# Ledger of designs, part 47: VH-VL binders against q9nrl2r1430to1533

Target 1, 104 residues: q9nrl2r1430to1533
Amino acid sequence: GGVHELSAFEQLVVELVRHDDSWPFLKLVSKIQVPDYYDIIKKPIALNIIREKVNKCEYKLASEFIDDIELMFSNCFEYNPRNTSEAKAGTRLQAFFHIQAQKL

## First folded at step 19 (VH-VL)

Design ff4
Fold by OpenDDE, fold request of step 20:
Structure ff4 (fold): chain C 104 residues (1-104), chain A 121 residues (1-121), chain B 110 residues (1-110)
Amino acid sequence: as target 1 above (104 residues)
Amino acid sequence: QVQLVESGGGVVQPGRSLRLSCAASGFTFSSYAMHWVRQAPGKGLEWVAVISYSGKDKYSVDSVKGRFTISRDNSKNTLFLQMNSLRAEDTAVYYCARKPSYQRATFFDPWGQGTTVTVSS
Amino acid sequence: QSVLTQPPSVSAAPGQKVTISCSGSSSNIGNEFVSWYQQLPGTAPKLLIYENNKRPSGIPDRFSGSKSGTSTTLGITGLQTGDEADYYCATWDDSLDAYVFGGGTKLTVL
């Protein structure tokens, strides 16, 4: 049910944040640090934003939660070349997520 | 060869203006955010300003806000720094520097040779 | 007064190993990749280390970088007279929303 799913989402976000490869995803990219980021990425998202949405019960379906997580990874791969540390971290974290998401 | 060449430095009195240029070659200039970094005589490095690859987004350090403007002309592979209302503390070698185009690329490579700006009465 | 703190000077004899420290906080070194630059007398800074411990092409493996917590260290082995220069650490500061540098370290080869 909704309560069970909410707890599952919360736990999964915690696990993602604690993962060693979460560093590219913890918060939104700074506009000054990367001034061209938002010219390319039109739907920015990060784990802190997803966590807030979970806490506010904005996810009614598991698919909505999964979509935001996948968007987060998609943004990473869109902006960062494959050979970057960010893309590599994203690849590993996404694999971890896919395993954990099966429990939802 | 990737290269940045600054120009436009000189000696001016306080309150005057200068416009620095940075000519880029050897890489796709329009794909990179560009920075200005300065170094006062005998002092360390200080970040001054950044501009996105398209020129749409610009930011600068507080000490130069309202006085300095960073811009670029991608058709000419040139970066600019318009410096108005110059002060003695603006005296420095000004470097243009390239920022790699990925999320946590928190470094500059390469740097230009620098151009010297001296503000004195 | 620099956001990142470096010793003002270090010295060693040719062939020796020298380390240069750079200390910051959780808002900069603690959360971001660190880079190191070499500035030979009368020249522009040159990138030595990026992403904490990676060397650009052309940089000898005598130069190394490491990061732990809110501090980073540049290591130079087999010190040469040509290594005499100023060295700067740099990173992004999340609290200041700006790129920041250390105060620089003057390396003297004895």
Scores: ipSAE 0.877, ipTM 0.952, lowest interface PAE 0.5, mean pLDDT 96
Fold by ESMFold2, fold request of step 20:
Structure ff4 (fold): chain C 104 residues (1-104), chain A 121 residues (1-121), chain B 110 residues (1-110)
Amino acid sequence: as target 1 above (104 residues)
Amino acid sequence: QVQLVESGGGVVQPGRSLRLSCAASGFTFSSYAMHWVRQAPGKGLEWVAVISYSGKDKYSVDSVKGRFTISRDNSKNTLFLQMNSLRAEDTAVYYCARKPSYQRATFFDPWGQGTTVTVSS
Amino acid sequence: QSVLTQPPSVSAAPGQKVTISCSGSSSNIGNEFVSWYQQLPGTAPKLLIYENNKRPSGIPDRFSGSKSGTSTTLGITGLQTGDEADYYCATWDDSLDAYVFGGGTKLTVL
C-alpha cells in the first residue's frame, strides 16, 4: 500500500541482501555461466530486481512483495539440487525471511 | 567411472578446418553442460566454449566466435568442436570438460586427456 | 596480463607447506566461487578445490583453499615430490561474461 509499507519492504530487502546466504540471489543468473537456467526457470527474479520494484513503488500489497521473494526461493530449489551450496543457502535465507516477514 | 576422451586433433595448414570429438561415459551426458578449454604450448588454460545440456544454447570466447562451433549428440554421448578458418594461434591441446548443472558451479570435473591441434604451414 | 594473477613459481622441500596466491577483482573472485586445478607434467588438469575451499572425493585434506576479498589461496602441506606440477585458479568473471583461469604457478619440490 502506502509509503510506510514501502519503507518496510526496503528494510526487509536490505536485511536479505546483507545476510551471509544472499549470494545466490543478488542478481539474475548469467545465461552464459549457466546456459540451461532459463530453459527451466520461466519467471526469473533476484534481490536487485525486487529492490528496484520497491524503489519504483510497484508493489501494491505486502502479498505481492512476499510472492516475489517466495518465487525467488522456489526458483532456487527448482533449479539447484538440494545438496548444493545454493539450495542450502536458500533454505537458510528463506527461514530468515519468514522470521523477518512476521514483523510486517 | 566417469570418462571423457577427445579425438580428432592433428596438424593442419592455416585456413583449414578440423572437427574434434569428445566421447563421454559413466554419467548421464544429457544432464550436463559441456565445455571446451584449450592450452597453447607453454601457456595457461583458456576457456573456449560451452553448450547447454540440450544443445540449444551455445557460447564461445570472442577470439573464436564465427570460426568455432560447439555441438553435441546426446544419443551418442558425444561433444563436438567444429574449428574453421584455423590460425596459428589456435595451436593448443584441446580438452573437453564437464561442469555440474547447478547455478554457481564454476568448476570443471572431469577433464578429458586432451587432443592436440597444430596449425602450421 | 591474466585477469587472475598468480606467481609464476614457488618451491619448497618435501614435508614443508606452500601457499599459492591468486588475485582478481570484484567482478570475479570477489563475488564468485573459485576452483583450483593441478596439472601434473604431461597430463590433463585435475580438480583439487571447488567452491573456494571444498575438496572432491579422493583429494587429501593437505590440500586446502581459502578466499579473502578479491584473493584466493591454495595451501599444500606435507609436500611430496609427486606434488610437483602447475597449479591454476579459476572462476567466473561477470564483467567479461566468461570463465577465467590464472596464468598458472609451477610448484617445484626440492
Scores: ipSAE 0.635, ipTM 0.870, lowest interface PAE 1.2, mean pLDDT 92
Fold by ESMFold2, fold request of step 20:
Structure ff4 (fold): chain C 104 residues (1-104), chain A 121 residues (1-121), chain B 110 residues (1-110)
Amino acid sequence: as target 1 above (104 residues)
Amino acid sequence: QVQLVESGGGVVQPGRSLRLSCAASGFTFSSYAMHWVRQAPGKGLEWVAVISYSGKDKYSVDSVKGRFTISRDNSKNTLFLQMNSLRAEDTAVYYCARKPSYQRATFFDPWGQGTTVTVSS
Amino acid sequence: QSVLTQPPSVSAAPGQKVTISCSGSSSNIGNEFVSWYQQLPGTAPKLLIYENNKRPSGIPDRFSGSKSGTSTTLGITGLQTGDEADYYCATWDDSLDAYVFGGGTKLTVL
């Protein structure tokens, strides 16, 4: 989209990164730390990658940006059992995302 | 009862090979990444290697790269460590250990009781 | 030389408390979950603490963990003679791309 829409994407990504529950999502999962991750998760994505795509104006539509953010949460819930700290953080950050998205 | 039992240790001369085994029971072995951790006599613990649940992805610490190969046979619930070109500094008790299958599980539970490898002239 | 530094030994009397420190850096403890292990004489390591301060089922609450900055501590209250063991901290190190352990701390119960 337009310049105002891209500025809104940047603002939202910054707010997500600053959130206390962003820690599972800041960067891509290490293949050595978690060797099974990429056997399960075929479309990996993280906040640093999303931020770079915003900086490069790679999102044509707001829906594409939203899809990447929702993919990030979906990956978390697919890989991590619901009782884990990761899944709980994902649930809280996703709720925060939905609130912040309404503001922009 | 979740259990890991190592075997295959022994005394060998430098340059020789050994193959360690770890028999798993009481859990779905093919659902977990598996690790080897070693402990030199009178020393602390050193992480050695990891293998993904399918066996497709394998990684090891730099000091053993090219010499040690981690592998698994999920049909037999068995983890292996092939150790080639053994050196005196490889002398240790070798433990197999399970890591839970979620993103930031940075802990090992359970551990086997260990098998001793002694590399001496 | 371990990347995680622990005191080589600590001692205390039965019924007392001890703390065991473990210091690292931003590439490990500062950004990763920490675990702690007990190794009784002649036995394999056993998980005591995961995710900085959580206890697995069966570990009594007299064992505790905490993390601040690039340091972590294991606390043991109500010390028993059966607690005499080596204790190790562990975490992931992003710079080494490896799991790392502290050098270990021998606890003596006098």
Scores: ipSAE 0.593, ipTM 0.851, lowest interface PAE 1.4, mean pLDDT 91
Fold by ESMFold2, fold request of step 20:
Structure ff4 (fold): chain C 104 residues (1-104), chain A 121 residues (1-121), chain B 110 residues (1-110)
Amino acid sequence: as target 1 above (104 residues)
Amino acid sequence: QVQLVESGGGVVQPGRSLRLSCAASGFTFSSYAMHWVRQAPGKGLEWVAVISYSGKDKYSVDSVKGRFTISRDNSKNTLFLQMNSLRAEDTAVYYCARKPSYQRATFFDPWGQGTTVTVSS
Amino acid sequence: QSVLTQPPSVSAAPGQKVTISCSGSSSNIGNEFVSWYQQLPGTAPKLLIYENNKRPSGIPDRFSGSKSGTSTTLGITGLQTGDEADYYCATWDDSLDAYVFGGGTKLTVL
């Protein structure tokens, strides 16, 4: 947790949001749009929520931040079949995340 | 072959009710969210309601809330629309439609042939 | 008032190309996948394009879709008399919490 780590979380979240493959992850899935999503995904999370948690200093450890990001991808792969645009975007963004996370 | 067949339409007076059904075949009905979409005579398409594949979650547009109830019976592969307190503006062809059950699926395939509801004095 | 705006009609000769526009906003087309439907006279709508530009099995590649900003376009080449139909764009609208359709475009093949 120091000030360097907090700015690194912010930088990483900004890079994820700006990535072309972020579109499935920007906000929580609408239960009207996808009414069965929350029957399957019990720990929903999205980039806007993670970004707000960084801004409010809710992550005390880097592992907590990384866990939320990985949960986001895990939810995507659990709900969406592998051949969907969502799962493909998740694979590419997760690979990008792993490269950027080496800077933490 | 995937198929949806609606029934139960008819001519009714304002304030009365109708129950529509949609028989599904050729796919695992209980694996899909199902929708109703309507089309007034000579007009465009309007989304009406959705029900989750388990039947647990149901949503409808504001103009029909409290009057229309979507439901399903997965053991009979059948979707329903209970329409109460019908108004002249509810006059339309009513279609059932299937939507894929992944995160950003925003399309309907297939559609049924439709059943006509006419609400007239 | 239609959330998604389409021209009410378009026409072109057999063998020619036509495009049908559909304009929305950042609450719908700008951030959501678009689909297109063909409704032949007296029939139910049929899916023509999904995820902005993908065709389901059985839809020939003379039908195409594109999206730019808050607008989407259906393209049809090699027009046939059998293409005379109403065409609808559709997407999700986050502000309304609803699926929305354009007002429809009547295609006439002269």
Scores: ipSAE 0.585, ipTM 0.861, lowest interface PAE 1.5, mean pLDDT 91
Fold by OpenDDE, look of step 19:
Structure ff4 (fold): chain C 104 residues (1-104), chain A 121 residues (1-121), chain B 110 residues (1-110)
Amino acid sequence: as target 1 above (104 residues)
Amino acid sequence: QVQLVESGGGVVQPGRSLRLSCAASGFTFSSYAMHWVRQAPGKGLEWVAVISYSGKDKYSVDSVKGRFTISRDNSKNTLFLQMNSLRAEDTAVYYCARKPSYQRATFFDPWGQGTTVTVSS
Amino acid sequence: QSVLTQPPSVSAAPGQKVTISCSGSSSNIGNEFVSWYQQLPGTAPKLLIYENNKRPSGIPDRFSGSKSGTSTTLGITGLQTGDEADYYCATWDDSLDAYVFGGGTKLTVL
């Protein structure tokens, strides 16, 4: 139910943020730092945005929460070549997420 | 071989304009964001401007906003820096530099040899 | 005046090891990858280290980079006369929304 699921989402976000491979995902990409990012990525998202949505109870279903997390990883893999540190970090973090998400 | 070659530098009086060019070769120019970095005589490096691969997005350091405009012609593999209302403090060697196309690639490689701009009365 | 702080100069004899520090803050080095550049006299900067500790092709393993907290260090072992140059650290600053450089360090080989 709502309160318990909310707590689970919060905890999972905390675990993702604390993970060593979270650095590509902590906040939205700067338009100046990466000026071509938003030409490619049409639905930008990051862990801080997801955390805010959790805190505001915007996720009514676990599937909605999972969709945003998967979108975050999808964006990473779409923009970053496979051999980059970003993509590698994303791969590891996503694997971690998939394990934790089984508990939801 | 990846190469960047700047040109267009010279000596100008304050208030005048100058247009720098950077010719790129040895790589797919249109796939990379490009930067200008300058170095005043005997001083360190200062980031000046960036332009996205398509040329759609442009940004620059505050000290040159409204005066400098970065642009590019991908059909000619050329980067430009239009410098208007030049000031003495704009005196520097101007380098064009390539930025790798992934998210946190906060480095430049390669750099051009630079072109010297001197603003003096 | 530079956002990133480097010692103005370091020196050592050939064959020795030197380290060059670069100090920043949580808005730059603390959260971003750091790069190092070598600038030989009268030449353009050359990428020496990227992503804190990676060497581009052609850069010998005598050059190393490390990062801890809000600081980074360039190490040079087996110092050679040809290493005499200016060295710059660089990264992105989230607060300034700009690329930033250290003030540069002049390395003199005695």
Scores: ipSAE 0.868, ipTM 0.948, lowest interface PAE 0.5, mean pLDDT 96

Design ff4
Fold by OpenDDE, fold request of step 20:
Structure ff4 (fold): chain C 104 residues (1-104), chain A 121 residues (1-121), chain B 110 residues (1-110)
Amino acid sequence: as target 1 above (104 residues)
Amino acid sequence: QVQLVESGGGVVQPGRSLRLSCAASGFTFSSYAMHWVRQAPGKGLEWVAVISYSGKDKYSVDSVKGRFTISRDNSKNTLFLQMNSLRAEDTAVYYCARKPSYQRATFFDPWGQGTTVTVSS
Amino acid sequence: QSVLTQPPSVSAAPGQKVTISCSGSSSNIGNEFVSWYQQLPGTAPKLLIYENNKRPSGIPDRFSGSKSGTSTTLGITGLQTGDEADYYCATWDDSLDAYVFGGGTKLTVL
């Protein structure tokens, strides 16, 4: 708990960002680039936002951290059809996350 | 077949207005964000504006802000570009173009045939 | 002038291979998918390549795209007279928050 958990969250975020399939998730979607996005996705989130929350110690429980990560993937699958590069990348990254999250 | 057909172009003097239309067919128009892209004579392509599927969100390039307004009528499968206070540098072929509906679809397909706007004294 | 930089022109004889380069920065090509468009004389642009290297239906495999770093390249093999056209690269620019195009490359078939 405490400092140890924060360190674990930080490390996991770093690993997610470094992953080859992180590109759909690194930052929030531009409203101009994808003007439809926020009409569909009501709780937008990205790895940079999650990293900020970690740095600010906003996650008191591992479950809260995990929930945000899962939300990030859920948003991806909600907006992007299954056959898109985004959805495929999300699928792989989520699988990676699930493995790494076992260490939390 | 997916098709876009622009109309409304013409020759006008500086300061005047034009309204371009783009008729869509062969796809669910109301499900797609739509764009305007222009091409000055003998020049390259320049993105002009985008509108969300519902018409609620609109954005445009800085050079046309305050003068051009993108809109749509989904009941008529039509995209519009209201161009006010036209300038000589607005002279171009104006294309409407469809954006595929996924996150990093940073491309346009298809394009209309274009409609020519000429602004001159 | 254009955010993305292309050579103004390239030329080759029928049957040969040509490449058209498009260079940008980390805020556009470096972080985003690139697309290529063919514009035949007097016609509208036509999507040729999307997501760096994918071809839409109907585009022959003699057209190819590749991306490395902050640059992308369009390849055309078995050049035909009908390939004479202008070619444009395009992508999104995160810094400008806008869609951007290259200046275009005129391909002449000798």
Scores: ipSAE 0.876, ipTM 0.952, lowest interface PAE 0.5, mean pLDDT 96

